# VHH binders against q9y6x5, part 449

Target 1, 379 residues: q9y6x5
Amino acid sequence: LPPKLLLVSFDGFRADYLKNYEFPHLQNFIKEGVLVEHVKNVFITKTFPNHYSIVTGLYEESHGIVANSMYDAVTKKHFSDSNDKDPFWWNEAVPIWVTNQLQENRSSAAAMWPGTDVPIHDTISSYFMNYNSSVSFEERLNNITMWLNNSNPPVTFATLYWEEPDASGHKYGPEDKENMSRVLKKIDDLIGDLVQRLKMLGLWENLNVIITSDHGMTQCSQDRLINLDSCIDHSYYTLIDLSPVAAILPKINRTEVYNKLKNCSPHMNVYLKEDIPNRFYYQHNDRIQPIILVADEGWTIVLNESSQKLGDHGYDNSLPSMHPFLAAHGPAFHKGYKHSTINIVDIYPMMCHILGLKPHPNNGTFGHTKCLLVDQWCI
Below, E stands for the ipSAE of ESMFold2; O stands for the ipSAE of OpenDDE; V2 stands for 0.75 times the mean of E and O plus 0.25 times the DockQ between their complexes.

## First folded at step 21 (VHH)

Design kb6 (framework vhh_7uia_1; at its last look DockQ between E and O 0.85; V2 from the best seeds 0.00; counts 0 for: pae E 2.5 > 2)
Fold by ESMFold2, look of step 21:
Structure kb6 (fold): chain B 379 residues (1-379), chain A 124 residues (1-124)
Amino acid sequence: as target 1 above (379 residues)
Amino acid sequence: QLQLVETGGGLVKPGGSLRLSCVVSGFTFSSYAMAWVRQAPGKELEWVSSITGSGGSTYYEDSVKGRFTISTDNAKNTLYLQMSSLKPEDTAVYYCARVHYIWHSGRWEPFDHWGQGTQVTVSS
């Protein structure tokens, strides 16, 4: 009766991994469904912001999760990976799982998607796992499929999050073919396990499944460091976020801090908030600091120290290395169709359409995704 | 009172055929997906095949695809597994199971009720 949707993210899955590595299980999934080869994500190309953009259809300035590390000057609150549960940060938007479970006879389930263990607008996902990176993919999959099978009212929208290949991309870099081949083979095996589990449970025919990601990964190097301590004394500012987009809160006159930074490196753009390029849609929120520093691709901003990361993301969202993919299978989707590109904010109105939900105001365009769907005339 | 009762196992030569039956009672048969799962001696349980409660979709693990056919007769509340081209590696106890999660042994398990099993032996 009601349409069902499972949204899956493999963090940091760069779009061109599909062309450069073998994915027999994912390719079978795509062959029977649809592929969007490149998804243009939102700036900054970080994990929390882009996962929230997928489920709200909003640019970061509009949904308020503008980075993985944030400061709000009015309330003096801090946000980080270890301090992300205050609803204050999430309440500037309504994610799709909240809208879904407020419908009559519907529930939402979550296996660790960012924000699903937070009571957003006093509403937490009907079934959820508290975030814990030590929990195996198999256990996450068991819980999500248990909720899809056993819940009353039925779970009609579910999310599943996995930390790879992002963690390994940071550790090895995307150019390490040997290690990344091993990592990506494991991810393809997990996709195979997901499909087999859904078939075993009798869910495969009637469940729509989207497999996507939040961003890609670019190669870093010890030869590409930008040392902020060489340009400005640390006592003149508060560092809210460091790399590759630094968020700078001046402690002295803003123009003086800007002038100390603007010629620090030819591999870094320094923006006053009002001068951030309009194409980033990254200006109109108090959580965006007065000065941001945007490193060139593959460059790392450091504080007079070496960097241990070999891969990173967060760069300009026009960079192909920052783009993920989207694949989907299910009764709502065509079979064997490939599409070149969509915007990550377009996923939200598409999901609302599939579930029969009225979307909240958002930045997505339904028309960009209608060719993926069997119930739409593709022009 | 949920009951699942398998019959139809036996000894068969390689290349032969068997039909397993599972008679079900105590629940609305068409409302649940059903599965066949097998266990060879000393081996772990292995999913073989599943069918949706409506009977509209069937699924098979790769080694049995094309050789085994799962089906239902809703009027008789009976699940079937037609096995053809049997191989020695198909030797196992075959269970029918209802797809519904239950908490057991510290985890969620995808099958809440099982039959007693029926032995299938493929030997020359």
Scores: ipSAE 0.544, ipTM 0.860, lowest interface PAE 2.5, mean pLDDT 93
Fold by OpenDDE, look of step 21:
Structure kb6 (fold): chain B 379 residues (1-379), chain A 124 residues (1-124)
Amino acid sequence: as target 1 above (379 residues)
Amino acid sequence: QLQLVETGGGLVKPGGSLRLSCVVSGFTFSSYAMAWVRQAPGKELEWVSSITGSGGSTYYEDSVKGRFTISTDNAKNTLYLQMSSLKPEDTAVYYCARVHYIWHSGRWEPFDHWGQGTQVTVSS
């Protein structure tokens, strides 16, 4: 039988949560599998971009999902959480579930992973749930495991997405120990439910499972605000994406807009598109706006109003607070092995290897994950 | 016709042992995973244990690990649950079930066939 892989994402699970809170179910999962303690995600450190990087192995400039909110100046189209169904946005890359389905006698399934309810390159996941935040984890899990167990052609790749602890991180801030303890306990319980369900169904030993996240979370404060209205009139630009990485579309001369913003705050870097640091791999795409504002960690870019978020993400991808983790279990993985760091784009070639898929050109390095795999040489 | 028939239930004292049997007809174990589930009075259905079709892997709910053992005898078409160190909390109707999803009453259920159940009562 072909290998099977379930990819699970808990949105906004910061890596150091594992050190600061108790996760008996997740720790048991790790004990019987592998752990990557820190995953360096892609810039910007937002949900849609990073989830698509996981399944394509590409930097954001290459796969074309460059933010949660985007604007294309040629087509005049907008992308947002509530408007993400146009294949136009996704077709600059080929996600792994599409690659998988193009193989003989294989199908893919998805429970609300970003992009899975959209036909990409005229291919949509064989099985999928339309995104609905009101749907319980249990129901999502039930559908995924049903498809893994009963489908013909067999589901060999599946994705499962959950919105916590991101939503709570935004609401409470990651430094709220009381509330976040409660939230993270629930996450651990869900992991327990996942494992139990797989055992119940007799799938546990033969299914490869990856549990990861797209980004972390940093503490924000009302005392750390950058008000753009203090620096430039709103009529001079269109805001495409706001905080902590603002995408600016000038309505007047770009240089004039830049000059008004460049010294707006000592806690914000202002870049012309061509001057964006190379290390971000965030330049070579038309969907990246002419001017990018990058707030320092914990600072919030606002207009003439206060932020409601006590936690946020999207900052420099070199910041530890932005980094998620990766844990995995299954026949492809070692047991009781821990690894320090990988890049988030490295996950894609690893998954392709596990599934026996030829990867599309990507930015990942298979060598970075070799030590996690039982069939690979590791020094 | 597919049929599952549980036997072996009864009254036992705490710390005692009991062996449940489930005789299967109409299909072979090698093609399906099998499970034991239980329902205590006033409680929801609870998964107890599963065994793969090959018999190569066994799984248990945390509360019964180390105390219960699931097994099969293919020659007899019988699924077993050996229970030891029984506790009052183990009191329930025990069902054997075939692991295979089925659409039922507007949702997917993980078990497509069940037995009639056998009562297990643990009491001093």
Scores: ipSAE 0.892, ipTM 0.964, lowest interface PAE 0.5, mean pLDDT 96
ESMFold2 (binder alone), look of step 21: mean pLDDT 81; pTM 0.814

Design kb7 (framework vhh_7uia_1; at its last look DockQ between E and O 0.86; V2 from the best seeds 0.78)
Fold by ESMFold2, look of step 21:
Structure kb7 (fold): chain B 379 residues (1-379), chain A 124 residues (1-124)
Amino acid sequence: as target 1 above (379 residues)
Amino acid sequence: QLQLVETGGGLVKPGGSLRLSCVVSGFTFSSYAMAWVRQAPGKELEWVSSITGSGSSTYYEDSVKGRFTISTDNAKNTLYLQMSSLKPEDTAVYYCARVHYVWHSGRWEPFDHWGQGTQVTVSS
């Protein structure tokens, strides 16, 4: 009876990879479904914040996952990629899998989407894998499809996360055509495997599938470094996050720290929290530090050493290089329709509509995605 | 006792046709998706085609699409594979299988029951 949805993220999949590389399996998926060519994500354009924005429909200031590295001065708690399990960080919002599995006769399943192995509001995904990057895509897919096929009550919302092409984008940079072509071919093969598995299992006809990403990737260079140690001594501040958006907690007068940093580089904007541009929707949370430094595209903030990354993300969310895509297929979606752009926060109310869930208050606009859906009038 | 029994294999010339049947018993046939899977000599198992329990949707591996047709007759508890335009590379033992995950050999496997198989040989 209930509609089913599988949400898939390939981390760091820049929207224009679709134009610049060959994806026979993804293009066939799109041909029989829908494509949104550019998704405008949320600032900062980092992994944890944007994955949580997809599943909550909220800007980062509203859901509280404001970066991949965070500090709370009152509790003295620290959050990082390797220390992300404390529900304290996640409890400022209710993600869709929690709302879904609290409905009568519904379960949720998760293969490593950020937050799905955390008991948010005392509720953890009904079926989940603990995060472990060494687990293959095939094993993640096998568990998800087993849960979709075998579970009682039925799994109606499922998520699947994969680390590529983000990891390779950091390592090689998006302009390395040779290496990125090999990486992206492997991603397309995984999409082919996903579709074939769903067909083999008889799940394809009634399962809605969204394939999307959290952000893109821009080229970095050893020629584009901003050395903070050249401008300010470490003793004047605590560094909460470094690049490309540095989060600075002053140890001395905030205005004094600001003045030491404001002329450090023409390729870096320095903001007092109150002066962060309104278009970022990145101000109204205590986890946002009193001073942030925002590097220009392709520039890397460092302390006293060279950077090993050839690609990075986290920059201004107006930059096309930071934007992912969204493709979808299933009974809820039109066939062969292409749409120019949506906001990443719009995905949540659309998913709630597909699943028949009442959305929590959010920043998304259902009207932005209506043209993707067969049950909606699009004028 | 749950049983799946394939019949209809044989020797055919290239371009010929065969119809495979799989008679099932011991479970509610319409409640499960069903599949045909084949194994050529010295090769690994290969998924060929699947059908939903209701019979409403059918799926095919690319190399057989347009040549093979999967169907069911729920009154007879029988799964079919109509094979046309047969090629030498279609030579294999063909199994019918029930789609349901089972824990086997250290992982979840998508088919919990298999028939004994029926040989299809496409040769001049």
Scores: ipSAE 0.607, ipTM 0.886, lowest interface PAE 2.0, mean pLDDT 94
Fold by OpenDDE, look of step 21:
Structure kb7 (fold): chain B 379 residues (1-379), chain A 124 residues (1-124)
Amino acid sequence: as target 1 above (379 residues)
Amino acid sequence: QLQLVETGGGLVKPGGSLRLSCVVSGFTFSSYAMAWVRQAPGKELEWVSSITGSGSSTYYEDSVKGRFTISTDNAKNTLYLQMSSLKPEDTAVYYCARVHYVWHSGRWEPFDHWGQGTQVTVSS
């Protein structure tokens, strides 16, 4: 039988939550599998970009999902969480579920993973749920496991997405121990439900499962605001994406806009597109706007309004607060093995290996995950 | 016709043991995972244990781990649940079920066939 893989994402699960809170179910999962303690995600550290990086192995400049909000100057199209269904945005890369379906006697399934309800390269997941935040984890899990169990051709790759603890992190801030403890307890219980369901169905020993996240969360405050209106008139630019990495489309001379913003705050770096640091791999795409503003950790870029978010993400991807984790279990993985760090783009070639797929060109390094796999040599 | 028939239930004192049997007919036993599910009075259905078709893997709910053992006899087409160290909270109707998803009443259900159930009562 072909290998099977379930990829699960809990949005905004910061890596150090594992050190600061109790996760009995997740710890059991890890004990019987592997853990990568820190995953360095891609810049910007936002939901859509990082989820697409996981399944393509590409930096954002390469796969074309460069933010949760995008604008294309040629087509005049907009991308947002409420407007993400146009294949135009996704077609600059080939996600793994498409690759999987092009193989003989294989199909893919998805429960609300970003991009899975869109035909990419004229291919849509064989089974998928339209995104709906109101749908319970239980229902998503039920559909995924049903497809894994009953489909023909068999589902060999599946994705499962859940919005917590990101939503709560935004609401409460990651430093709210009382509320976040409650939220993270619920997450652990959901992991318990997942494991129990797989055991109930007799899938546990033969299914590879990866549990990961796209980014972390940092504490924000009303005392750490950067007001752009104090630096530049709103009529001089269009805001494509706001905080903590603002994408600026000038309506006047770019240099003039830059000069008005460059000294706006000591807690914000201002870059012309060509001057974006190479380490971000965030330059070579037309969807990246002419000027980007990068707030320091914990600072919020605002207009003439106060932010209501007590936590946020999207900051420098070198910040530990932005890093998620990866845990995995199944026949492809060792048991009781812990690894310190990988890059988020490294997940793709690993998944391809597990599934026996030829990977598309990508930015991942298979060597970084070899020690997680039972069939690979590890120093 | 596919059929599942549970037996072996009864009244037992706390700390006691029971062995449930489920005789199946109408399908190849080894081709499907099988499960035990129970329903206590006033409570929802609860998964108890599963065994893969090959019998190579067994799984248990946390509350019964170490006390219950699921097994199969392919020659007899019979699924078993050996229960030991029984507790009052184990009181329920126990069902054997075939693991296979089926569309039912607008929802996918993980079990397509059930037995009639057998009553297990643990009481002093």
Scores: ipSAE 0.904, ipTM 0.969, lowest interface PAE 0.5, mean pLDDT 96
ESMFold2 (binder alone), look of step 21: mean pLDDT 82; pTM 0.819

Design kb8 (framework vhh_7uia_1; at its last fold request DockQ between E and O 0.84; V2 from the best seeds 0.83)
Fold by ESMFold2, fold request of step 22:
Structure kb8 (fold): chain B 379 residues (1-379), chain A 124 residues (1-124)
Amino acid sequence: as target 1 above (379 residues)
Amino acid sequence: QLQLVETGGGLVKPGGSLRLSCVVSGFTFSSYAMAWVRQAPGKELEWVSSITGSGGSTYYEDSVKGRFTISTDNAKNTLYLQMSSLKPEDTAVYYCARVHYVWHSGRWTPFDHWGQGTQVTVSS
């Protein structure tokens, strides 16, 4: 039988939730599979960029989805979570579902993963759902399992995306144990439902399943605001993205804008594009603006307004609070193995290996994931 | 054309045993996963057990694990459910079903063909 892989993301699932909350279903999944306790994601630690990094193996500067809000000065195009369908934004990389379904006798399926309802390089996932957040997890799962079970040519790669615990993490903050406990219990029940559905259909023994996330979440507060308008007149720049990494397009001399901002707050770092730390791999794309502002963990950049969010993400990718986890189960994976850390870009070459695909040039390192796989020598 | 026929139901005292059979015709039996599904009086359908077409893997819902055994005999195109240590809570109509999605009532549903069902009653 051809190798099959289901990639599942629960958005905003911070790695240490596993230690601080109870997950009987996920723990059973891990017990018979593998766990990576921390996945070091890419800067900025936002949803669209990190989901595309998982499926391309590329840093944001290389795949071109550099934020959830972007502007391209040449084409005058804008990108946002409500305006994300133009293939222009996605065409700087080739995601794994495109590579997979172009192979002989293979197809790909997708339930809501960012980019899967876009024709990237004139190719859209063989089976997909248009994004709609009101569609239940059960319906997303039912479509995926129907496509895995019934399709010809067979679906060999499938994706499934769910908005929680990110939505609740923003609303309550990760330190609200009462509300986050309820939310995370529901997530664990969904994982239980997924496993039981795969067993009921007879798919479980031969399907590789990865459960992961794009980023974590940190606590915010009305006491930790950086008021940008107190430091610079809004008329001197165009604001492309605000918090926690602001993207600033100067309207006046760039040095003047930088000088007005550099001492605005001790809780914010201000970078000229050429001075962005090399460890961010966040410089070499025209969609990265001339000046970025990076708030310290838990700080929120605002104009002259308060923030309603109690949790946020997008901060420095060295912060443990920004890191998700990865769990996996299936014939390609060891049983009962725990691994400390990988880079999120390492997931792509591992998935290509499992599926027998030639990876496109990427930033991942296959050697980092060898210990998870039964067909590899762990050294 | 395609037929699934259950037999082996009946009245049994608690702690007793029954063996259900499902004879299949009209398709290549080993190409599909097969399931047992039950419906207790006044209750919704409940998945009980599945077996892969290869026969290599078996799965059970938690309440029957260790008491029920699903198996196949491909030479006879027959699916079995060996039930042991039966409890009053196991009282239901038991159906065999083929695992294949079908469009039904505005939705994809995972079982395209069902037997007529066989009654299992567990009472003292």
Scores: ipSAE 0.744, ipTM 0.923, lowest interface PAE 1.3, mean pLDDT 94
Fold by OpenDDE, fold request of step 22:
Structure kb8 (fold): chain B 379 residues (1-379), chain A 124 residues (1-124)
Amino acid sequence: as target 1 above (379 residues)
Amino acid sequence: QLQLVETGGGLVKPGGSLRLSCVVSGFTFSSYAMAWVRQAPGKELEWVSSITGSGGSTYYEDSVKGRFTISTDNAKNTLYLQMSSLKPEDTAVYYCARVHYVWHSGRWTPFDHWGQGTQVTVSS
């Protein structure tokens, strides 16, 4: 039987939550599998970009999902969470579920993973759920496991997405121990449900499962605001994305806009597109706007000093608060092994290896994950 | 015709033991994972244990771990559940079920065939 892989994402699960809160189910999962304590995600550290990086192995500039909100100046199209179904935005890369279906007589399944409900390169996931945040984890899990068991051709790759603890992180802030403890307990219980379901179905020993996340969460405050209106008139630019990385489309001379913003706050770096630091791998895409503003950790870029979030993400991808974790279990993985760090783009070549797929060109390094795999030598 | 027939239930005292049997017919027993599920009075259906078709892996709900043992005899097309150290909370109708998803009552259910069940009562 072909190897099978279930990729699960709990949005906004910061890596250090594992150290600061109790996760009996997840810890058991880890005990019988592997843990990567920190995953360095891609810049910007947002949901759509990082989820697409996981399944493509590409930096954002390469796969073309460069933010949760995008604008293409040529086509005048907009991308957002409410407008994400146009293949135009996704076709700059080939996600693993497409590869899985095209290379082998296999099917893919998805429960609300970004991009899975879109025909990418004229291929859509064999099975998928339309995104609906109201759908329970149980229902998502039920569909995924049903597809894994009943499909012909067989589903060999599946994704499962869940919105927590991101939503709660935004609402409460990651430093709210009381509320976050409650939220994270629920997450652990869901992991318990997942494991139990797999055991119930007799899949536990044969299914590879990766549990990961796209980004972490940093504490925000009303005391740490950057008001753009204090620096520049809104008539001089179009805001494509706001915080913590603002994408600025000038309506007047770019240099003039830049000059008005460059000293707006000591807690914000302002970059012309060509001056964006190389380490971000965030330059070589037309969807990146002419000017970007990058707030320091915990600072919020606002208009009219209004902010509603106590936590946020999207900051520098070198910040530990932005880093998720990765845990995995299954025939492909060791038992009781812990690894310190990998890059989020490294997940793709690993998954391709597990599934026996030839990876598309990517920015990941298979060597970084070899120690997780039973069939590889660990240096 | 697919059939599952559970037997072996009864009344036992706390700490006692029972062995449930499920004879299956109409399909290749080893081709499917099999499960025991139970429904206690006033409670929802609960998964108890599963065994893979090959018999190579067994799984248990946490409350029965260490007390219950699931097994199969392929030659007899029979699924077993050995229950020991029984507790009052184990009182339920026990069903053997074939693990295979089926659309039922507007939902995918992981079990496509069930037996009539056998009553297990643990009482002093």
Scores: ipSAE 0.900, ipTM 0.967, lowest interface PAE 0.5, mean pLDDT 96
ESMFold2, look of step 21: ipSAE 0.669; ipTM 0.901
ESMFold2 (binder alone), look of step 21: mean pLDDT 80; pTM 0.802
OpenDDE, look of step 21: ipSAE 0.884; ipTM 0.961
ESMFold2, fold request of step 22: ipSAE 0.739, 0.730; ipTM 0.922, 0.920
ESMFold2 (binder alone), fold request of step 22: mean pLDDT 80, 80, 80; pTM 0.798, 0.794, 0.797
OpenDDE, fold request of step 22: ipSAE 0.899, 0.898; ipTM 0.966, 0.966

